# Ledger of designs, part 160: VHH binders against Abasic site processing protein HMCES (HMCES)

Target 1, 269 residues: Abasic site processing protein HMCES (HMCES), of Homo sapiens (Human) (q96fz2)
Amino acid sequence: CGRTSCHLPRDVLTRACAYQDRRGQQRLPEWRDPDKYCPSYNKSPQSNSPVLLSRLHFEKDADSSERIIAPMRWGLVPSWFKESDPSKLQFNTTNCRSDTVMEKRSFKVPLGKGRRCVVLADGFYEWQRCQGTNQRQPYFIYFPQIKTEKSGSIGAADSPENWEKVWDNWRLLTMAGIFDCWEPPEGGDVLYSYTIITVDSCKGLSDIHHRMPAILDGEEAVSKWLDFGEVSTQEALKLIHPTENITFHAVSSVVNNSRNNTPECLAPV

## First folded at step 15 (VHH)

Design sb5 (from sb0 with E102S; framework vhh_8pnl_2)
Fold by ESMFold2-Fast, scan of step 15:
Structure sb5 (fold): chain B 269 residues (1-269), chain A 117 residues (1-117)
Amino acid sequence: as target 1 above (269 residues)
Amino acid sequence: QGQLVESGGGLVQPGGSLRLSCADAGFDFSHYDMAWYRQAPGKERELVARITYGGTTNYADSVKGRFTISRDNAKSTLYLQMNSLKPEDTAMYYCAAGLEYSSYDYWGQGTRVTVSA
């Protein structure tokens, strides 16, 4: 996973994240650094994307089931990084393999601190290898929407007219992430950055790409991944596996260039 | 297989030079770490050179000072400039791209480099 769409205006995105805390209270997540949120149809690594995380990360006595929404840099900068410029990091942290997450210090340490987050997107893009050509076919991959909620189906997203009416009630893709906090050595604000955990592709996506993000399907999975106050690292990692409840459609090559940021990036072809 | 396409391989005499290119039609890999691997006849595939999205480079000890890895994100192309080639550099050279440390999900088909008198 190396390209997403997260284009909803801040107010629409916030309502799409409505949730119930442990006490049964209906809530909206509280924003941190909302000015850093930049909607885009074509988000690449090193840009900021909105994530959900437990309020307990910011307030010592907070209810761990309450949620904050914050833009974080895509590409985890480890807390131990000693250089002043994150771009000087000697390895890529856009994605984190589920099978080696406990072996890599960059991921093991923040995971041990409960630094789990849920990465939000309209959906993500992958590029299918095409036989007999030197080009790839891009696909937009997302949760089943509306009444056609089933893996491998294209619902309201299959025509341009249907796209506009679906965004008001769009079910956001919720991907498992790990974040860390890095303090610049010369002072300044703490940098929050994340990585997306990846797993082997499900059967429904295997013809498009061999890897997929670890998707948290439903509020129970999202709640358990976020709630580091009640759910241990070992228990949370049981949520990390391929998901079949996903759908997709082909999109034009406009999405290939990460500088292109228009609705055409995710429109069906 | 990936659709990264290598080019620039060929037959060259010891001491000669070659410039390998790796390109993808229209795909933007500017945020990917990129690498050159090689596999000599009868040997395991090995890392030759790596370049991060930020431009940080790393080289195998056997090629340091002779090879230079570089990238041009505007052209979506990765390069390997190979100087002072030795018979030991004879191998299939593969281009790779990925978003994880030392784990690549995109690979090319390879280009053959033969260093022989």
Scores: ipSAE 0.673, ipTM 0.833, lowest interface PAE 1.2, mean pLDDT 88

Design sb50 (from sb0 with L99F; framework vhh_8pnl_2)
Fold by ESMFold2-Fast, scan of step 15:
Structure sb50 (fold): chain B 269 residues (1-269), chain A 117 residues (1-117)
Amino acid sequence: as target 1 above (269 residues)
Amino acid sequence: QGQLVESGGGLVQPGGSLRLSCADAGFDFSHYDMAWYRQAPGKERELVARITYGGTTNYADSVKGRFTISRDNAKSTLYLQMNSLKPEDTAMYYCAAGFEYESYDYWGQGTRVTVSA
């Protein structure tokens, strides 16, 4: 996973993240650095994306089931990184393989500190190799969405007008992430950055790509992944597996260029 | 997984030079870490050189000082400049790209390099 859409305006995104804390109280996540949120239909690594994380990371004695939403840099910079420029890292941390997560110091250390987050997106993109050619077919991959009672699931046959209307009640894709905090050696603000955990693709997605992000399907999985005060690393890692509860449709090659940021990037073709 | 296209291979004499390129003109690889691997007949695929999206490079001991990996992010193209070629460099050369720590999900079909004795 190396390209997502996260285009919702801040207020719509916040409402889409409504949740219940451990006491059953209805809540919206509290923002940190809301001005750093940049909506886009075409998010690439090194850009900022919104993530959910436990309030307990910021506030001593906070209820670990309460949530913060914050923009973080995509591409984890380990807390021990000693250079002044994160682009000088000697390895890529855009994704973290689930099968080696406990073997890699860059990921094992923040996991041991409970630095789990949920990465938010409208959906993600993958490119299917077309047999016999060098061309690739991009697909937009996302949770099944509720449509009107008279209409089935959203798909390639839907008009662009229908797509404009679905965003008010869009179910955001919730991907398991690990974050870390890096203090620049020459001073400045602490950098929060994340990686997306990846797994083998599910059966339904295997014809598009052999890998997929670890998707947390439903509020119970999201709550357990975030709640590092009550859920151990070992228990949380049991949530990391492929899911079949996804859908997709083919999109235009407009999405290929990461600088293109228009609704055409995710519109069905 | 065949996402990338290599070119520039060929037959050269020992001591000669070749410049390999790797691109898919329709896709933006500027955010990917990229690498060159090679595989000689009957041997396992081995790492030749890797370059991060930020330009940090690493080389296999057998090619240090002779090969230079570089990239042009504006063109989404990866290069391998091969100098002082040896018969031992004869292999199929593969381009790779990925976002995971020290692993690559996207591979080309390869380009053949033959260094005659």
Scores: ipSAE 0.554, ipTM 0.794, lowest interface PAE 2.2, mean pLDDT 88

Design sb51 (from sb0 with G98A; framework vhh_8pnl_2)
Fold by ESMFold2-Fast, scan of step 15:
Structure sb51 (fold): chain B 269 residues (1-269), chain A 117 residues (1-117)
Amino acid sequence: as target 1 above (269 residues)
Amino acid sequence: QGQLVESGGGLVQPGGSLRLSCADAGFDFSHYDMAWYRQAPGKERELVARITYGGTTNYADSVKGRFTISRDNAKSTLYLQMNSLKPEDTAMYYCAAALEYESYDYWGQGTRVTVSA
């Protein structure tokens, strides 16, 4: 996974993340650094994306089932990194393989600290090799959406008013992530950054790409992944596996250039 | 066809030079770590050179001082400049890309390099 869409306005995104805490109370996640949220139809590595994480990471006495939403840099910068510029890191941390996550110091250390997060997106993009050409066919991949009288469908969204209907009740894609905290050696704000855990693709996606993000399907899985106060690393890792509960459609090559940021990036062709 | 497209291979005499290119038409891989691998007949695939998205390079001991890896993100192209070629450099050369630490999931179909008198 190396490209997502996360375009919802902050208030719409917040409502889409409504949840119940351990006591059964309905809640909205509380924002940290909301001004760093930059919605886009075409998010690439090294940009900021919104993630959910346990409130307990920020408040010692917090209920670990309560959630914060915060923008984090895509591309994990380990806490031990000693240079001033994160782009000088010697290896790519956009994704983290599930099969080696406990073998790699950059990932096993934050995982041992409970630094699990849920990466939010409208969906993600993958590029399928096309027969008879060196061109790839891009696809937008996302959770199956429940149709309502007001929601419309992506295929029917041909005007601004129709696009609004599509997104009002959109079920966000929830991907398993690991984050870390890095203090710049010259001072400044702590950098929060994350990696997306990847698994072998499911049967339904195998013709598009051989890898997929580890998707947390449903609130039980999301809650267990986030709740590092009650759920051990070993138990949380049982949630990391391919899922078949996914759908997709082909999109135009407009999405290929990461600088393009329009609804055309995810519109069906 | 291939996800990445290699070119520039050919037949060259010992001591000669070749420049390999790897491109993907229309796809932005500027955020990927890139590498050149090679596989000689009857041998295992081996890493030749690696360049991170930030520009840091690393080379196999057998090619240090002779090969130079570079990238042009504006052109979405990876290069391998091969100088002082030896018969032992004869192989299929593959371009690879990764968003994961030391795991290359995107590969080209290869370009053949033959070093022979």
Scores: ipSAE 0.613, ipTM 0.807, lowest interface PAE 1.6, mean pLDDT 89

Design sb52 (from sb0 with G98S; framework vhh_8pnl_2)
Fold by ESMFold2-Fast, scan of step 15:
Structure sb52 (fold): chain B 269 residues (1-269), chain A 117 residues (1-117)
Amino acid sequence: as target 1 above (269 residues)
Amino acid sequence: QGQLVESGGGLVQPGGSLRLSCADAGFDFSHYDMAWYRQAPGKERELVARITYGGTTNYADSVKGRFTISRDNAKSTLYLQMNSLKPEDTAMYYCAASLEYESYDYWGQGTRVTVSA
């Protein structure tokens, strides 16, 4: 996974993340650094994207089931990184393979500290290899959405204008992530950055790409992944597996250029 | 038309030079780590050179001082400048791209390099 859409205005995104804490109380996640949230139809690595994480990471004795929402840099910078420029890191941390996560110091250390997060997106993009064409076929991949009678059909047959009405009740894609906190050696603000855990593709996506993000399907999975106060690393890792509860449609090559940031990027063709 | 497309291979005399290119017309690899691998007949595929999205490079000991890896992120193109070529450099050369260290998601079909007297 190397490209997402996360375009909802901050207020709409916040409401889409409504949840219940361990005591059953309805809540909205509390923002940190909301001004750093940059909605876009075309998010690439090294940009900031919103993640959910436990309040307990910021407040001693907080209820670990309460959630913070914060923009974080996509591309994990390990806490032990000694140089001043994150781009000088010797390896790419945009994604983290589920099968080697406990073998890599960059991921094992933050996991041991409970630094699990849920990466939010409208959906993600993948490019299918197609023979007989000079262009790859991009696809927008997302959770099945609950259709209302007024919303019409969501798919390749619908006009772009019909897509504008679906966002009010959009079910956000929730991907398992690991984050870390890096203090620049020359001083400055702590950098929060994350990686998306990846797994083998499910059968439904295997013709598009051989890998997929580890998707947390439903509030129970999301809650267990975030709640590092009650759920151990070993138990949380059992949530990391391919999922079949996913849908997709072909999109225009406009999305290929990460500088393009318009609804055309995810509209069905 | 494939994930990545290599070009620039060919037949060259010992001591000669070649420049390999790796590009994709429809995909932006500027955020990816890129690498050149090679596979000689009867041998396993081996890493030749790697360059991160930030420009940090690593080379196999057998090619240090002779090969230079570089990239043009605006064109999403990777290069391998090969100097002082030896018969033991004869191999199929593959381009690879990744968002994960040492685990490459995208591979090319290869370009053949033959070094013979």
Scores: ipSAE 0.696, ipTM 0.842, lowest interface PAE 1.2, mean pLDDT 88

Design sb53 (from sb0 with G98P; framework vhh_8pnl_2)
Fold by ESMFold2-Fast, scan of step 15:
Structure sb53 (fold): chain B 269 residues (1-269), chain A 117 residues (1-117)
Amino acid sequence: as target 1 above (269 residues)
Amino acid sequence: QGQLVESGGGLVQPGGSLRLSCADAGFDFSHYDMAWYRQAPGKERELVARITYGGTTNYADSVKGRFTISRDNAKSTLYLQMNSLKPEDTAMYYCAAPLEYESYDYWGQGTRVTVSA
């Protein structure tokens, strides 16, 4: 996973994240640094994406089931990193393999601190290698959406009004992430950055790509991944596996260039 | 990950030089770490050189001082300048945009380099 769409306006995104805390109370996540949220149909590594994390990370006595939403940089910078410039990091942290997460210090250390987050997206993109050609076919991959008369479907969005309706009740993709906090040695703001955990592709995606993000399917899985106050690292890692509850469609090559940021990036071809 | 296409391989004598290119006209390179890997017949794929999105470079010990990795983000092109080539450098060379730690996830189809007298 190296390209996503997360284009919803802040208010629509916030409502899409409505949840119940441990006491059964309905809540919206509270924002931190909302001004750093940059919606886009075409998000690459190094850009900011919204993540959910436990309120307990920020407030000593908070209920660990309560949620914060915050923009974080895609590409985990470990807390121990001593250089002044994150671009000098000598290894890739866009994704974190599930099979070696406990072997890599960059991931094991923040995981031990409970720094689990849920990365939010409309969906993600993958490029299918076509045998016998140098061409690749991009696909937009996302949760199955519940169709209503009001919301319509993505394939039927042929007017500006229909495009608005597609997104009103969109079920956001919820990917398991690990984050860390880095203090620049020469001063400046603390950098919050994340990695997306990856697993082997499910059967349904195997013809498109051999890897996929670890998707947390449903509120129970999301809640357990976030709740580091009640759910141990060992128990949380049991949630990390391929899922078949996913759908996709081919999109145009417009998405290839990350500078293109229009609805055409995810429109079916 | 886009359409990465390697070129520039060929047959050269020991001590010769080659410049490999990896291009994708449709992809914005500037946000990705880029790397060159190689695989000799019957051996595992190994990292040759890596360049971060900010231009910081890393090299395998076997190629330090002989190979230079560089990138041109405006042209969406990655280069590997190979000098003082040895028979041991004979391999298929791959361009990749690694996303996972020690990843082999996204790469091109490769370009063959043969170093032979």
Scores: ipSAE 0.507, ipTM 0.774, lowest interface PAE 2.4, mean pLDDT 87

Design sb54 (from sb0 with A97G; framework vhh_8pnl_2)
Fold by ESMFold2-Fast, scan of step 15:
Structure sb54 (fold): chain B 269 residues (1-269), chain A 117 residues (1-117)
Amino acid sequence: as target 1 above (269 residues)
Amino acid sequence: QGQLVESGGGLVQPGGSLRLSCADAGFDFSHYDMAWYRQAPGKERELVARITYGGTTNYADSVKGRFTISRDNAKSTLYLQMNSLKPEDTAMYYCAGGLEYESYDYWGQGTRVTVSA
């Protein structure tokens, strides 16, 4: 996973993250640094993306089941990194393999501190190698949505307004992440950055790509992953596995260039 | 598999030079760490050189000072400039790319380099 879409306006994104706390109270996550949220159809590593994390990370006595939503840099910078420029890191941390997560110090240390987050996206992109050509076919991969095309006769055809309305009830992709906090040695604001945990692809995706993000399918899985006050690292890691509950469609090559940020990036072709 | 495409291999005399290229049409590598690996007959695959998305380079001791890894993100192309080639450099050379800690998801089919008199 190295490219996502997260284009919803802040208010729509916030409502899509409605949840129940441990006491059954319906809540919306509270924002930190909302001005840093930049919607895009084509999010690449090193850009900021919204993540959910436990309020307990910011407030000592907070209920660990309560959620904050915050933009974080994609590409985990370990707390122990000693140089001034994160781009000088000697290795890529866009993704974190599930099979070695407890062996790599960059991930084991923040995981031991309960620094689990849920990375939010409309969906993610992968590029399938095409036989007989050096071109790749990009696909947009996302949760099955409740709303399906209701197109029939001309009178029943979906309008451009109906395409816009599908996003009001879009089920966001929820990917398991690990974050860390890095203090620049020259001073300045603490940098919050994350990595997406990856697993072997499920059967349904194996013809597109051999790896996929670890998707947390449903509110119970999301809640357990976030709640580091009640759920141990060992228990949380049991949530990390491939899922078949995904769908996809081919998209235009316009998505290939990460600078392109238009609805055509996700449109079916 | 051939997810990346290498080119530029060939036969060269000891002391000669070759420039390898690795490209993939229609894909943006600018955020990937990239590497060159090689495998000599009867030997295990070994890392030759790597370059991070930020441009930091690292070389195997056996090639340091003779090989230079570089990238052109606008062209989605990785290069390996090989100077002062030795018979010991004879191998299949593989391009690799990844977004994971010291791990690569994307690999090429390899290009053959033969150094002989």
Scores: ipSAE 0.673, ipTM 0.834, lowest interface PAE 1.2, mean pLDDT 88

Design sb55 (from sb0 with A97S; framework vhh_8pnl_2)
Fold by ESMFold2-Fast, scan of step 15:
Structure sb55 (fold): chain B 269 residues (1-269), chain A 117 residues (1-117)
Amino acid sequence: as target 1 above (269 residues)
Amino acid sequence: QGQLVESGGGLVQPGGSLRLSCADAGFDFSHYDMAWYRQAPGKERELVARITYGGTTNYADSVKGRFTISRDNAKSTLYLQMNSLKPEDTAMYYCASGLEYESYDYWGQGTRVTVSA
């Protein structure tokens, strides 16, 4: 996973994240640094994306089931990193393999501190190798969406104009992430940054790409991943596995260039 | 088999030079870490050199001072400049890219390098 769409305006995104706390009370997540949220149809590593995390990370006595939404840098910078420039890291932290997550210091340490987050996206992109051509076929991959009277069946056969109407009720993709907090040695604001945990692709995605993000399918999985006050690292890691509850459609090569930020990036072709 | 395309391999005499290239015309690798691996006959694949998206390089001890890894992000192309080649450098050379810690999930088909008198 190395390209997502997260284009919803802040208010629409916030409503899409409505949830129930431990007492069953309906809530919206509280924003931190909302001005750093930059919606885009084509988000690459090193850009900021919104994540959900437990309020307990910021307030000592907070209910660990209450959620904060915050933009974080995609590409985890470990708290122990001593250089001034994050780009000088000796390895890529855009994605974290589930099978070695407890073997890598960069991920094991923040996991031990309960630094689990849920990475939000409209969906993610993957590029399928095509026979007989040097071009790859990009696909937009996302949760199956609920059919409504107005939007009907959402799929490749639907017109691009119908996609504009679906966003008000869009089910956001929820990916398991790990974050860390890095204090620049030369001073400045603390940097919050994250990695997306990855697993082997499910059967449904294997023809597109052999790896996929660890998707947390449903509010029970999301709640358990976020709630580091009640759910241990060992128990939370049981949520990390391939998921078949996913759909996709082919998109235009316009998405290939990460500078392109238009609805055409995710429209069915 | 491969997801990246290598070129520039061939037969050279000991002490010669080759420049390997790795590209995929349809994909932007600018945010990916890139690496060159090689596999000599009867041996396991080994890391030759790697370069992060930020330009930090790392080399196997056997090639330090002789090989230079570089990238052109505008062209989405990775290079390996190989100087002072030795018979021990004979191998299939593979281009790799990835977004995971020390793990590469995009691989090339390989290009053959033979160093022989």
Scores: ipSAE 0.693, ipTM 0.844, lowest interface PAE 1.1, mean pLDDT 89

Design sb56 (from sb0 with A97V; framework vhh_8pnl_2)
Fold by ESMFold2-Fast, scan of step 15:
Structure sb56 (fold): chain B 269 residues (1-269), chain A 117 residues (1-117)
Amino acid sequence: as target 1 above (269 residues)
Amino acid sequence: QGQLVESGGGLVQPGGSLRLSCADAGFDFSHYDMAWYRQAPGKERELVARITYGGTTNYADSVKGRFTISRDNAKSTLYLQMNSLKPEDTAMYYCAVGLEYESYDYWGQGTRVTVSA
């Protein structure tokens, strides 16, 4: 996973993240650094994306089931990194393989500190390589959405115009992430950065790409992944596996260039 | 549109030079790690050189000081400048791009390099 869409305005995104804490109370996640949130139909590594994480990371003795939403840099910079420029990191941390996560110091150390997060997106993009052709077909991949009754429009789902109306009540994709906190050696603000855990593709996606993000399907999985105060690393890692509850459609090559940021990037072709 | 396409391979005499290119004008690889791998006949595929999005490089011990990896993100192109070529450098050379720690998602079809008298 190396390209996502996360275009919802901040207030819509916040409402899409409504949740219940451990005591069953309805809540909205509280924002940190909301001004760093930049909606886009075409987000690449190094950009900021919103993630959910436990309030306990910021407040001593907070209820670990309560959630903060914060923009973080995509591309984990380990807390031990000694250079002044994060781009000098000698290895790729955009994604973290589930099968080696406990063997790589860059990921094992923040996991030991409970630094689990849920990466939010409308969906993600993958490029299908076809045998015998030099073309790759991009696909937008996302959770199955609740069908909204569209007044006066039998078959409205087939209309490109109607796609722009489905963002009401859109179910955000929730991907398992690991984050870390890096203090620049020469001073400055602490950098929060994350990686997306990846697994082998499910059967439904195997013809598009051989890898997929570890998707946390439903509030029970999301809650357990975030709640580092009650759920151990070992128990949380049981949530990391391929998911079949996913859908997709082909999109225009407009998405290929990460600087293109329009609804055409995710519109069905 | 497009895929990774390697070019610049060929036959050279020992001590010669070649410049390999890997391009995909249809896709933005600017945020990906990129690498050159090679596979000699009857051998396993091995890492030659890698370069991060920010330009940090790493080389196999066998090519340090002789090969230089570079990238041009505006042109979506990866390069490998190969100097002081040896018969042991004879192999298919593959371009690779990826987002996972020491793992690559996309591979080119390869370009042949032969070093012989």
Scores: ipSAE 0.526, ipTM 0.776, lowest interface PAE 2.2, mean pLDDT 88

Design sb57 (from sb0 with G26E; framework vhh_8pnl_2)
Fold by ESMFold2-Fast, scan of step 15:
Structure sb57 (fold): chain B 269 residues (1-269), chain A 117 residues (1-117)
Amino acid sequence: as target 1 above (269 residues)
Amino acid sequence: QGQLVESGGGLVQPGGSLRLSCADAEFDFSHYDMAWYRQAPGKERELVARITYGGTTNYADSVKGRFTISRDNAKSTLYLQMNSLKPEDTAMYYCAAGLEYESYDYWGQGTRVTVSA
């Protein structure tokens, strides 16, 4: 996974993240650094994306089931990184393979600290190779959406008016992530950054690409991944596996250039 | 496995030079780590050189000092400058791109380099 859409206005995104804490209380996640949230139809690595994480990461006595939403840099910078410039890392941390996550120091250490997060997106993009040509076919991949009396599905939204209605009740894609906190050696603000865990693609996506993000399907899975106060690393990792509960449609090559940021990036062709 | 396109291979004499290029006209690899691999007849594919999105480079011991990897993100193009070529450099050369630690999921179809005696 190397490209997502996360375009919802901040208030719509916040409402889409409504949840219940351990006591059954209805809540919205509390924002940290809301001004750093930059909605886009075409999010690339090194940009900021919103993630959910436990309030307990910020407040020592907080209920670990309560959630914070915060923009974080896509591309994990390990806490042990000693240079001043994150671009000097000798390896890419946009994605983290599930099969080697406990072998790599960059991921094992933050996991041991409970630094699990849920990466939010409208959906993600993948490029299917076309045999015999130099061209690729991009696809927008997302959760099946609940049919409503208002908008229906994204595939039925063929006008600007209908597109706006689709997003009011959109079920956000929830991907398993690991984050870390890096303190620049010469001082400055702490950098929060994340990686998306990847797994082998499910049967339904195997013709598009051989890898997919680890998707947390439903509130029970999301809650367990986030709640590092009650759920051990070993138990949380049992949530990391391919899912078949996913849908997709082909999109135009406009999405190929990460600088393009318009609804055309995810519109069906 | 993607559709990166390699070019610049050919036949050269020992001590000669070649410059390989790898590009995709329609996709932006500027955020990806990129690498050159090679596979000689009867041998496994091996890493020749890698470059991160930030420009940090690493080389196989067998090519260090002779080969230079570089990238031009504005052109979405990866290069391998090959100097002082030896018969043992004869191989199919592949470029690769990836977003995972020590793993590449986009590959080209290769360009052949032959260093004749």
Scores: ipSAE 0.708, ipTM 0.851, lowest interface PAE 1.1, mean pLDDT 89

